VH-VL binders against o27280. Designs and how they scored, part 63

Target 1, 266 residues: o27280
Amino acid sequence: MDSMNVPEVLEIKRIVEESESVKTFIFSWDFRREVRPGQFVMVWDFRDEKPMSVSLIDPVRSEIGISIRRVGEFTDRVHGLSEGDLLGIRGPYGRGFELMGRDILLVGGGIGMAPLAALADEATARGMRVDALVAARTADELLFLDRLEAAGVNISTCTDDGSCGFKGFAHERLLTLEENHDMAAVCGPEPMMFQVMRILDERDVPAQLSLERYMKCAVGICGQCCLDDTGFRVCAEGPVFWSQELSRVREFGRYRRDPAGRRVPW

## First folded at step 3 (VH-VL)

Design n34 (framework fv_libevitug)
Fold by ESMFold2-Fast, scan of step 3:
Structure n34 (fold): chain C 266 residues (1-266), chain A 123 residues (1-123), chain B 110 residues (1-110)
Amino acid sequence: as target 1 above (266 residues)
Amino acid sequence: QVQLQQSGPGLVKPSQTLSLTCAISGDSVSSYSAAWNWIRQSPSRGLEWLGRTYYRSKWYSDYAVSVKSRITINPDTSKNQFSLQLNSVTPEDTAVYYCAREYLDSGTYFDYWGQGTLVTVSS
Amino acid sequence: QSVLTQPPSASGTPGQRVTISCSGSSSNIGSNYVYWYQQLPGTAPKLLIYSNNQRPSGVPDRFSGSKSGTSASLAITGLQAEDEADYYCQSYDDSLSGYVFGGGTKLTVL
C-alpha cells in the first residue's frame, strides 16, 4: 500500500495570516512520511483537489504548514475555513531541494517564497549562511520576512512598484548583490526564474528552480505537465530542477501549453 | 547497474599519505543525481563518514570535521573515478575504507558501495 | 564512539518479530531521515531502509522502519536464519554538518 496516494483527513490546527491574500494552514503530521522543502501536497476540500507547496516543516512540534494564495473558487473556499475544520491531504510528492556548500542564495517571487521559507529553516538549522532576495509586485505581497529574520537570514527585498526596498524586478536587484554563493534556490513566476537563472549561470552559481505549474498529473494520469523538447513531467521529475536541466528546455520562461497543446506566451 | 571498484595500497606507514581510488561504472561521476563519498569502518570507531565530492556546474567537496585538515576527495572525469587522499596518517586511521554513491532523491542515501579496502597503518 | 545509540546485540528464533532501536537527538534523527543498512560478514553494508520507512527493490516487506521523535526502529517479522547480520542506522547531523551512524547491532538467530 502507497499511503501517500490516499488522502488523510486532517484537522486545521492553526492558521497564520501571512498577508491579505495568503494564509498558512498548519496540521499535525506523522513524520513517518517525511517531507522535504520543495515538495508539495495535494489539498482536497471534498470538492476539488489542488497542489500546494509545503512552507513549514517542524518535526519538533510534529507539524507541517501549507501556504495558500487566494486566486479562485477553490482557494476562496479554503480561505473561509477556521481552526478545527477539516481538509484532505495526500503526499508529499515531487523532488525536493538539496543543500550543499556553506552559503546559499534564495530568490523568491510572491507565493514562490513559500517553499523557500521551509528551505531557509533547514539551511539555517544546518549552519549555512542564508541570503534571501524576496521579490513581489508590491510591499503587501512580500512574504515570510518575519520568519526569515527570526531564522537569522540576511534579507534583501524588491518590489516592482518600489513600495518596499529596491524598485524593480528580482533579476535587476540580483545584479547588485554579492556573487559568492555556493548554490542558489529559486521559486516564483517562470519569466522571473529564467532571468535569475541566466545571471546565476554567468556567475557559475549552481541553481535549483522550482516550477509552480498546476499539476493534475500528480494523480499520474494526464501527462499535460510535460516540458517541451525533453518530455519532463514536473510531478514525476520535478518540481525542482537544476539550472543545467532547464537550460535546454525551449519552453521554460518563454511559453506554456494550453489544454489543447498550443503554445501560449507568458 | 551501478558498480564501484576500489584500488589502492593496503599498507601505509605512519606520517605518510593514504591514497585510494574508486572507479565508477553505470553512472557518471559528474551526474547531478549523485554525490561520491568515502566512509571507513574500524572496530574502535565503527562507521565514519569522511566526505564527498559532487558536480553542480562546478565541483564541490564536503569533509567531516574530524579529518577536514588532512583530507582531499577529488574527481577525475576523464577516467570516471574519484579518489581519497588522507595525509599524515596514524595507527588510528587503520580501517576498512569504502567508496559509496549518495543518491539525491527523497533525501540522501548510500545505495551502492565499493567492495572495501583494508588499510593498515603500521611501522 | 558513535553519535547514534543502538543496542550492541539482539537475538530471536525463526518466525519471531525482532526490533532494533536507534536513538539520537533533535539535531539528527529529530530533524532528518533515518536509514538502515545490513552488513553480512566480509561484505560492504547494503541499504535496507531509506527515508525512515521505504524499501529499495529486492528488500522483503518483512523488513520495516519507523521513526518517532528522536528515535527510530527497524522491525523484522518472520525472522529467518539468513537475517543474522550487523545492522546500522544512519542519519544526518545538523550540528556536525555531516552523516552519522549508530554503533551497530549484531543480530543472532538462535
Scores: ipSAE 0.007, ipTM 0.517, lowest interface PAE 10.1, mean pLDDT 84

Design n35 (framework fv_libevitug)
Fold by ESMFold2-Fast, scan of step 3:
Formats: sequence, C-alpha cells, structure tokens
Structure n35 (fold): chain C 266 residues (1-266), chain A 123 residues (1-123), chain B 110 residues (1-110)
Amino acid sequence: as target 1 above (266 residues)
Amino acid sequence: QVQLQQSGPGLVKPSQTLSLTCAISGDSVSSYSAAWNWIRQSPSRGLEWLGRTYYRSKWYSDYAVSVKSRITINPDTSKNQFSLQLNSVTPEDTAVYYCARDSEYYGSPFDYWGQGTLVTVSS
Amino acid sequence: QSVLTQPPSASGTPGQRVTISCSGSSSNIGSNYVYWYQQLPGTAPKLLIYSNNQRPSGVPDRFSGSKSGTSASLAITGLQAEDEADYYCQSYDDSLSGYVFGGGTKLTVL
C-alpha cells in the first residue's frame, strides 16, 4: 500500500464559512502528491469515512481545501470541529477535469460549485475566459460567488425562488445565455445536470459532468459505483465523465440506486 | 419547427420485408439532442415502440425485444432521413406506423410525430 | 395486453374535472418518468405531459400529471369539448429495456 491509500492525519489549518450549511476545511499539502480539480479525497473523522471533492488547490500557499455541506451525522460532527483539530485524509482519487479551448462554461448547483471553484482557478490561470452559471434553490445556497468574482469569472446566478438573479432553474437560465463556448463543466444535482447536458449537446458544446453520488466505495470496489447500461464505475472511471459517455446511460438523470441496489426515481 | 413525413400507405404480403422511410425537416438526423424512433399502432396491440437510431460519437440503434431479430433501423445523413426494415412480416404486423423524435431535452419523450403510414399485411 | 393499465374509457361534462389513471410496476412507472399523449381522431399522438408533471409550451394548465409509487394520473380540469380524444400514458420498462405504453383511454365529453 502506498501513501495515497493510507489516511494521513492532518491538522485543520483554517476554516472558511461559505454559508450557514457549508464550510471549507483547509490543510497544508505536500504537492509532490499531485491533486487536480475534479478529484476527491476520503475524509476520516476516526469513526466514519466519506468522499469529499477538493474545492481549493493552492500550490503557492501549499494548501488544499475541502468543502463540506452539513447534511447528516458525519458532516454534523465534522462541522463541530475547530482550527487545530485533526482529520484523516486519504487520496486523491478519481479522474480530474480536462481543459481545452479558450472559453469555458461552468454550471454548478449548490455544493456542486465546490469542484468547479477549483477548476475556475485553473482555467483563469491558463488565460481562459470563464463564464459561470451558479444555481441554487435560494440565495443563501449560492456558493463561492466572492471567490469566482476575485478570479475574474463572469458570473450569472439563478435561484428557484427568485431571491437572487434569474428566477428559475439552471437549464432555463442557460437558454438565455450565449451559445458559444469551447467546452463546459457541470456539477450539481443529477436532474439539473441532465437538463443542462441536453442543451449543451444541442449547442455542440462538449461537456464534462461530475457524478459524485457513489464515490464512497473508493476506486470502484463497491457495485453501487456502477452506472446502468455502460458499466462505468464512478469512483474508478469517474467521477468526471464526458457528455457523450453519459448520453448513452439510461440511468443518468432518470433514477438512482438505493443502498440495496434498487432503482428509485428522482 | 420539426416535421416528420413517412412513406405512403402500403400492402405487404406475408413473409416479405416491410420498408418505410421518414424524412426529417427542421432538425438533423445526426443531431446529438435527438433519437429517431419507429412506433406502431394496431387495435390488437395498441401503441408499440419498435426501436430507434441516434448519433453520439457514432451511430447507435436500440430495438424492442419482440422484433429485435427481424428489424433494422438505419439513418441516411445525405437525405436527412431514417428507415425501417421489418423482415418476415405476418398479419400481426398490420398497423399504422409512426416515426417520432425522442428529445432528450424533455427526458426522452416523443415530442414530434410523423403523420402515420397504414401498412396492411395480407395475401 | 398493454404493459401499463388504463381504464378503456372516461367521461365528463364541460367544466368538470376528469382523472385518468395509469398503473404499472416497479420495473416501469416505479423506476422511471411517466409521459402522457393526446390523440385526436385520425391524427398522430401529441405530447401532453413529460417527466411525470411538466407541460410542454402551448399545453394549457388545465392538464396536469402526477405519479405515486407504481401509478400515475392525468387530471383535466375545466373540461372542454375539444378535449375529447384518446389519452395514452408511457414509461420505460427496465426488464424489457424499452418504452412501454398504456392501452389508452377514450375520453368522451358529454
């Protein structure tokens, strides 16, 4: 087993409160162990281990950040931690985003903006023009707006309730935006990603989509990581997939699997 | 606006091959956002999906289990159309045949239909 | 027999509410979206409802869809004479690896 597969116990260096329900935990990182936007790590609180996307990659400060939304018992415990407390980090794992062309569209929903924020930093550093569509149910669920603005990203927002920006869903807002991008990257709730993917396919914009729902298996060990009809394992072959790969997957955007492997509609 | 037009009505003898075409206007047969379907309707079987063809990185075709062994659905990009060939027909294949677009935009409903072609299988 | 089960007929008077049911199983409606189509005499079916409860542009809000478990329903409020048609539900069946339709419901406006 190499160092990538053994949890390293790291001190929480800094905590950034992104919203009432989301915090970014920042750790010193040795960049001899490479990490790229779109990859994830396993976070261990000495009781349970959960996959989390890397949301900050800062080689200048030698830091990585991991953004965590409070949604259950594990994340509630982690949110209770303070600067100086310890967490186990294992990884990184998975396929990262690939950048091409001069113009990129980012479409993020809720916590799905976390891996896209790291991608935005890399894209702007490469001199790409970055447009971001940031979507959420309400204004207080919009994430990373200040960070994206600081990076020079052109930001459009939408909320289901109209509390910030366009009133409506991400795909409805996308229809009112310019059609010309060399590529797109999408991360958020699977039904949102499905609708966005269809519009981008219609516009002939190649897209990469991040599917994070079955990463708990790490490196494809669990059958729940498999996608219907293709046999792709999210944690082994993803979590990032090209839209052409996902267009053939009947399961994508229509139903999910529960822990017993049963189909459950969205 | 998308329009689909099928070949005219036909009489086919049992054991012969049924051949229909669907001409597309307002969209490309190789459009990434679309799949191109054949659906038939008869009093005995109701509405029955037969299969589809679609372009992503390459051409794909999917067929209903009941007809898979004798059906072929092919695109023709030069004429912007797609075809149905159904081999070894029997009187049970008598139906109104529709072509239809399967638009992924709505989560794969049949959002545009052709006018229908009556096919009678009789000696 | 159709894979999805609909009543063969339904009726109502102008202004009333009519509901048409569609029953399936865990391999189709229980696991997948439901769609509804309206077919006027001598015409092709026309998309009426997609993704369980969404309306395409141009479909009046008098038409609504719902899904619960392995069953779906189409509701028509403020029934009008022009609503007289055949209505079909449709889903995808995982065990058949294909699309499946209901047997259709002939709606008569009295």
Scores: ipSAE 0.000, ipTM 0.410, lowest interface PAE 16.1, mean pLDDT 82

Design n36 (framework fv_libevitug)
Fold by ESMFold2-Fast, scan of step 3:
Structure n36 (fold): chain C 266 residues (1-266), chain A 122 residues (1-122), chain B 110 residues (1-110)
Amino acid sequence: as target 1 above (266 residues)
Amino acid sequence: QVQLQQSGPGLVKPSQTLSLTCAISGDSVSSYSAAWNWIRQSPSRGLEWLGRTYYRSKWYSDYAVSVKSRITINPDTSKNQFSLQLNSVTPEDTAVYYCAKEWSYDSGFDYWGQGTLVTVSS
Amino acid sequence: QSVLTQPPSASGTPGQRVTISCSGSSSNIGSNYVYWYQQLPGTAPKLLIYSNNQRPSGVPDRFSGSKSGTSASLAITGLQAEDEADYYCQSYDDSLSGYVFGGGTKLTVL
């Protein structure tokens, strides 16, 4: 039923190549196990297990999709799989996004667009107006533009190199966009999210931010929930946090943790 | 846009309490995008951060270790201002005191008050 | 001690490049953002640089910041007479749980 601790072995039904480095793996899913945008699953290749955000939630087709960027040995092996091959899926885990109001701004960087693509689908299905700022280093790294367009999302793009849309960073582009949103959702590199949060806070737009490093907190790994030696800790299950919860966290946007838990600058 | 205006007495006797107020215009003291700081400057000690107050679900205040036992920084939402109280002052507390706005946690001080020279003398 | 170290003075002529250093430790500059402030005579400090190398709106691009390891630098290109001021670096110090400032650099435009 609701056993999140036992992986279910699922057949890869379809693989969508999103870019040279990103693929979406689609599985038939029994929606008695509810999945919401912002949640993640543990993907098991029968050797290693890694957290991956759910990028497609389709109860009509009884499908979920998991988008995986090629980086490291695990993701290289998974990218080598074909339709018909098997993966273990455990979950879902974590706190999903909350939707409120009539208008939502999505700000995504790189693979951070994966959970936001699922959120865009839910927001549009609820009748919300959705504006998306899609950011990447280059045009080839912009993700889900076709899905967002098909869903009726108002899309703005920016690339660091100017190869598509605004030339510059997400926060620089955000300064040129309209300020009238009831809420925002942000996912991407932590320094980008910090800068975006600052602007949204100035505009009094409540924002939810998804932090990949806190996916382990949601499966009970306690060390990921302690962010600062000053004694401040985020007590909510990740990976999604309100900006007000993050504004007191000194390490957010400033440094990361290495595997030993040491602070390392971005 | 944002302006900070300081007020308070410029002369305080040793052992008494120093009280200063910073009035805010162009922003709300309860804006969760801001933190409200007190910083002082003296020739002998240079620039010293004293502490801050900010709204992030409830009101918080952080204080420098050197003054933590003597200092209180409080917001006043009805008057859109915040204040500094520093107890048991000594001549070493003689300084120009500034209030300053900070966006979010550790963002730097983007707006400053005009400064108030406080002399601690008997 | 954790207080940031700046040279007490610097000088240059109009049009020259001037660099002001700021040295700290792993508990401050090494782990946290660096900020730079300009203080003109008789005025409050003004934010020039935040987050190591970012400029607030209205600050000329002649001012730039950089950080490497436990040290930071403020560069002023095309030096102008109105740049004559005191300059301060600032960071957060993890061991003190508070902000720390450099001692200040008095820049003289000759």
Scores: ipSAE 0.006, ipTM 0.422, lowest interface PAE 12.1, mean pLDDT 83

Design n37 (framework fv_libevitug)
Fold by ESMFold2-Fast, scan of step 3:
Structure n37 (fold): chain C 266 residues (1-266), chain A 123 residues (1-123), chain B 110 residues (1-110)
Amino acid sequence: as target 1 above (266 residues)
Amino acid sequence: QVQLQQSGPGLVKPSQTLSLTCAISGDSVSSNSAAWNWIRQSPSRGLEWLGRTYYRSKWYNDYAVSVKSRITINPDTSKNQFSLQLNSVTPEDTAVYYCARDTEYYYYGMDVWGQGTLVTVSS
Amino acid sequence: QSVLTQPPSASGTPGQRVTISCSGSSSNIGSNYVYWYQQLPGTAPKLLIYGNNQRPSGVPDRFSGSKSGTSASLAITGLQAEDEADYYCQSYDSSLSGVVFGGGTKLTVL
């Protein structure tokens, strides 16, 4: 819709420091423009525009939150902003997560826990039982643990270096967890998601996975949002895909493409 | 340490193009964390920002509304410099012209300045 | 005319506290960081304050900045003869998509 494709200039109402490298920026939001977990917005700092997943959806307070990890120039600039400063927000875009059944497993890696935190809020509000596996390279990269605990989520952690919880990768930890979930939602580094998907497929657990790397165009108009073999555009048809759909994508978990279109292994 | 050195004509005739160059040492004009600005100063208008150029996977330019129709700021990566071209000059363009750097560290704060070049627009 | 408003002059005696104001609007100071520059006669401006109230390395702690709403102030404590200079505030204006400066304040040390 036209109104959703025009950036709205919003005041940063509150900033939450999630970690040394991650902040959540909170804005007042008119919920006549529905936002669902798994959707993203385009964040415009009046210099450049980047896609960011919505990490907080609070209709009671009329607020949304956007969690941003400092990884480059744009994110470094945004991290330098203060409460009261302005950002342009366009959207929301993409398919959100669907909830079904009574029990859900969330598997999040690093900043991928951001859209899953919003999903956890919705799932608990529906009375679902929520198990979350939160994975990171190190303990200081584990995100939203306090928020998940406050929501009544059953939390498991793992770190590559063993600094918190299970020492190992998310898929290794997943093998030690209960198998009987009605569905799962997964977001994180693509190699992690691929391994997790394989295990969930074997367990016959329907899973939805969120693909951050393909959010390269605001409205799904560019070819960079397309997946090999399926023709799906992340901005228009994603970023959330069912595992059955992704199992048919040759590049998922195997390689990415550079600006010249060359395949680069993970 | 970063230094900016300006060069260009001190006298320009009305209706001609004003051209100045700023040579950079101690940093790269294509640095992902820097932007390269032109600012002028006159008694009547004070300090006036004209625009900037910067590299972020591709080149970008921002120009002040007052000069946007007649200004071009161009980087030259081979010479590690950037230039100002201001078309159709009038006596109102008489000013001391400065090049300056801003960085993501200081945001829009100009942490390094050139020495300044007095440009007189007169017949 | 400048977008940000400063008094054209200020004065003080050695050892005194002097404050220079800078007034803007919601699209500039109200929404963005404020910067201050010192310009000694015959020299380029020098960054004195960034991010409303931060000092670059080498700037004495006698200089401090503050921001409230759509206005900002530069304070100089323990005024010295060497502080006699022009002072300029700067911000970014979101509606203009550009950097904006104040008109400058000539500080005289009496």
Scores: ipSAE 0.000, ipTM 0.390, lowest interface PAE 20.0, mean pLDDT 84

Design n38 (framework fv_libevitug)
Fold by ESMFold2-Fast, scan of step 3:
Structure n38 (fold): chain C 266 residues (1-266), chain A 122 residues (1-122), chain B 110 residues (1-110)
Amino acid sequence: as target 1 above (266 residues)
Amino acid sequence: QVQLQQSGPGLVKPSQTLSLTCAISGDSVSSNSAAWNWIRQSPSRGLEWLGRTYYRSKWYNDYAVSVKSRITINPDTSKNQFSLQLNSVTPEDTAVYYCARGEDFYYGMDVWGQGTLVTVSS
Amino acid sequence: QSVLTQPPSASGTPGQRVTISCSGSSSNIGSNYVYWYQQLPGTAPKLLIYGNNQRPSGVPDRFSGSKSGTSASLAITGLQAEDEADYYCQSYDSSLSGVVFGGGTKLTVL
């Protein structure tokens, strides 16, 4: 129906294995379609489509990258594809991150480092100082450390099991960091983001947080991506929100919703 | 529809402070998806971005290097407006001054005020 | 004087295609988005293109933008008399930490 919203069939140019469960799929991209860090695309395997964050934006090479974690039937099928195979890409969609100031903090958990890796590339290209706190359950699940290091980012790591860097959670590591920042960008599991947001708010550091469940709202679908209606406007655009917007949402970081809309604790 | 309405004096003497105001309707000056810009235009220098103010948990300002030592851009949430103060003006500051809204992650200005011609002359 | 370079003038006849160039460096156009403005005499600039190639609501599809490396271009197809105006490109410059404009192009419809 809508010719502006039709998937383009693109060839997988290169696949980078980021970890045992994460791959980045790289495509040639016509940058006449603008894409920003924090935006997502709909990935179509000619059977089903799912929203995926853009993790690489490279106008010099005319490439974008999409990082996908293996978590279910769709992602298992996509992980089985090879260089030269085809995928449908629709988008980009959603509200991306905004860069401001000179000194920036990135806090990423697991696959949440994917959109933050793209943001780190842009921030460093703009001459900003970037500190990244990269969190995961184990050392093997830390993502994009080589890319961040190559970009000149100052990296701190933490793992739940202590296998790399600080032993503990992202918010516990953040409490030991005393450096001043003009803004922060946060992406990862919602309980992590909630705790990090509280600390940044107390330090008066404005934060942008990316909520994957709001990707469907950005393409005109409501349901699982809707939070408490008393704390959030129906027409708000995702997936990136400022911390003051999320501080009014009672559900954020405390509960999630199942497919029927019922509250489920984290 | 968002509208910007400018006001301020058209004549300022050298060494004095230039002061302009931009009143906002249809949006809030504290909107966290907007940034509020001042741009000027002269025959000799063309279009020049001077700076912006924006609200993200707290107020921020960005200023062009060329004017940073002389410029202040201030929001006023009670009147839903923002202002420009430019100190120690010289004839080189003679220009049409525009206020403009930038939206979200864009550095582009989607809504502009009508413009104010400011002449710096003794 | 301007950081981005545009030709000072361009011309065409009704129905023709005209293009206006904008040249920069790796610190501005090479790493950041390009915007285009149309300014009719006596009026404020109007946003014509954002994000290299996107049109705001109400801008005719005969206006298009493109970017390659450190250069950008505005194309106008089916040129009309009312397109006679000044056109400005804009980007962000990371080395200056600020918004930068081109010097402007005066388009004459002959």
Scores: ipSAE 0.006, ipTM 0.476, lowest interface PAE 12.5, mean pLDDT 84

Design n39 (framework fv_libevitug)
Fold by ESMFold2-Fast, scan of step 3:
Structure n39 (fold): chain C 266 residues (1-266), chain A 122 residues (1-122), chain B 110 residues (1-110)
Amino acid sequence: as target 1 above (266 residues)
Amino acid sequence: QVQLQQSGPGLVKPSQTLSLTCAISGDSVSSNSAAWNWIRQSPSRGLEWLGRTYYRSKWYNDYAVSVKSRITINPDTSKNQFSLQLNSVTPEDTAVYYCAREDSWYYYMDVWGQGTLVTVSS
Amino acid sequence: QSVLTQPPSASGTPGQRVTISCSGSSSNIGSNYVYWYQQLPGTAPKLLIYGNNQRPSGVPDRFSGSKSGTSASLAITGLQAEDEADYYCQSYDSSLSGVVFGGGTKLTVL
């Protein structure tokens, strides 16, 4: 395997507006090329490429979906596209989630619900009981609630401003939920994931956390994707890591790196 | 195996148009997985990127700021080649000119033409 | 003038380690990958390193690349006579919307 894989040019089959700032782009997919929840693809607009988590995996319709939040120039250009337009897609890449047990918890913040929505579909299809804690700054930024409800997921919400559900942060809401789970999957802002991980560790619930940090490598090893003292690489070894692995990483949830490589608190 | 074969005059007078052609074999000039570049090299300035042409849903061109007002890079799908036209040349345009294929994701050149020494003199 | 800065020359003896630097800015090396080319006399440049630190098939592992902030370097360990060549770094410059090269380094094996 090398880093010289070529993007496949695919037609945008359907676009779903998830919120004012998030769209899901749906493509026909040949499932001889396996895709699992938690994996990502590189999206190429013929000028720049960015890693995007797979948010829909539908072998029955032979479709995948990728959900993209409008945060900058690349994503603004992609949001300007219409059904019938073309994008380059390569992948999938990375380690996906592993399902275990019968009862699972999903904790998603903002766009972090995208890979968790795909996981929820698989878990419910396997007959698992799924509880989801969906967190956002405001009610209109909560993602995939209708899709999760349709799948039979038990949903709790929290918003920073209190406009929907619990007023506060995901970890504060989690403290008020005393349910036991066989595993958890977590994706969202790193400080949120760190706080959630600490609570789950105290409750002896094994957790898998998806880190989207520095995912710019192709199919090969990328030095920019490394974590600090453990040498984990988000693109090669991740983006999904077990909580026991992340508890050894001093950087996780506590600081980031500036362009000079210095540690900066979140 | 992709090969690039250059042709064009090696001597151009000041104020004239420099014209070079790069013939492609083993790939298509309209391939979605490539971009087609002109790069020149002189002892005083080293390697200097001039511009590229590439096909996605339509043709695109990018040109270096330093030559943008004088340069045209054109594909020819029927002959599977692309050309360079550089107008109003001066002795400062004296260089070895290379055509090159650029990778579809990275900005490196993986296949180069043989090079053409172009002298701009009197 | 070259957008990326390299020393004009470097030298070493067989078996030594030689490092060639390449300095840029936030709009090029600071934001984009770095590539390295080797050019033997009378030939076109040949890709030596891509994506900061990756080797194409056929490039010996004694060649390595690295990047830190707005600078990059090419390291050659176990220097050999056939490594005598010109070396160029390359990146992409977001403010210029174009490919940029270093001025080149002539490596002499003494």
Scores: ipSAE 0.000, ipTM 0.390, lowest interface PAE 17.5, mean pLDDT 83

Design n4 (framework fv_bamlanivimab)
Fold by ESMFold2-Fast, scan of step 3:
Structure n4 (fold): chain C 266 residues (1-266), chain A 122 residues (1-122), chain B 107 residues (1-107)
Amino acid sequence: as target 1 above (266 residues)
Amino acid sequence: QVQLVQSGAEVKKPGSSVKVSCKASGGTFSDYAISWVRQAPGQGLEWMGRIIPIFDTANYAQKFQGRVTITADKSTSTAYMELSSLRSEDTAVYYCAREGRYFDWLSHFDYWGQGTAVTVSS
Amino acid sequence: DIQMTQSPSSLSASVGDRVTITCRASQSISDYLSWYQQKPGKAPKLLIYAASSLQSGVPSRFSGSGSGTDFTLTITSLQPEDFATYYCQQSYSTPWTFGQGTKVEIK
């Protein structure tokens, strides 16, 4: 750890319950250190440190929000915290989304809606038309619908089990949506993103995709964040990539790496 | 109308370095990887490495790691391959080649440069 | 590294003949296989990609087939301009590797 990477200890100002398994932790932020949608921070609970996407960027209130899904020991401990408790925050890191044109499509799966919610806020503030396809396995896993609606976003939903909206996968729903867009932003499971990218390419819609993988090191090469075909690291060169950049990565959407670095099908 | 044009033939002494250029025209330079492939006299094709200009990132075959450097200048749409510590075994024709269309998920070479003959002799 | 082996190393055929060239990978490469033609003094030219997809501008007498480890390039009704060396290439994993080549002699 270098001094430029030392965590800043911040007080949890507010906690929003997004779902049974997801909470957004809100902190006061000094915007002299710029934060853009698509970037992540390292969250330190004084035992372990994990990367989390920034899901709220509010310069008017001088706040950032970090959305965390409860999936293991670290996230379970963090979910047990209350307003007034302290966390270490380091960053932001990574390449953020770029906005261009007047119309944008957001396609998010599960917790992948977190960075896209921040992007939706920025796009609507710029006067862009925003259409969002929000996908999850079940209705209770659909995230940020209230925030998107409040922002004036046109929302389509789909669930694998049909409990809300279209019954099926994001790419199947996308095939029934034929609106033209100047760009798209996509975040979710890699197989979903791969299928969505193929459809957007066929429609000549430039897309940015965010690769949200579990990482143990924010700046180093590690098996969890390395893309085998190109050798680049999500934390160093991502997490946001244009679809043309990802087209040359043969592992994208097909394989992942286990903790031992072995290639494993999704 | 995609065309890759390489620099001219070189005669080099053992222990020296050679730098070959590959200028692309027609189409979008940054969106495609450029590979370097060599062919020794009477031999087959051997991949050396590639550059992905949009990332400014290069990958190399292990045999050449430490001796080869592949770079790109996006402003001039030119890729470069520099090979150091030349030996007689490096005598070959060196080709640049563009990898295929992005949604095909294939690293096939759809366009090739004309080749640059590099002769290493004492 | 994935090794690519072609057979035969050379063959002689007459104009109008059907020619087949085989390529074997040392491990499964799915359909990530391309075929190239190289004429004396010239750079290679792409003929087939994704094992069976014909490159634009390539005559329909060329076709590819196969998956996994075994692949075939077929030239129906061989023409004089088909005198060349043919190479297969795997694009499954770096380093990209080529077969040793098959020389096709007409006459």
Scores: ipSAE 0.000, ipTM 0.399, lowest interface PAE 15.5, mean pLDDT 82

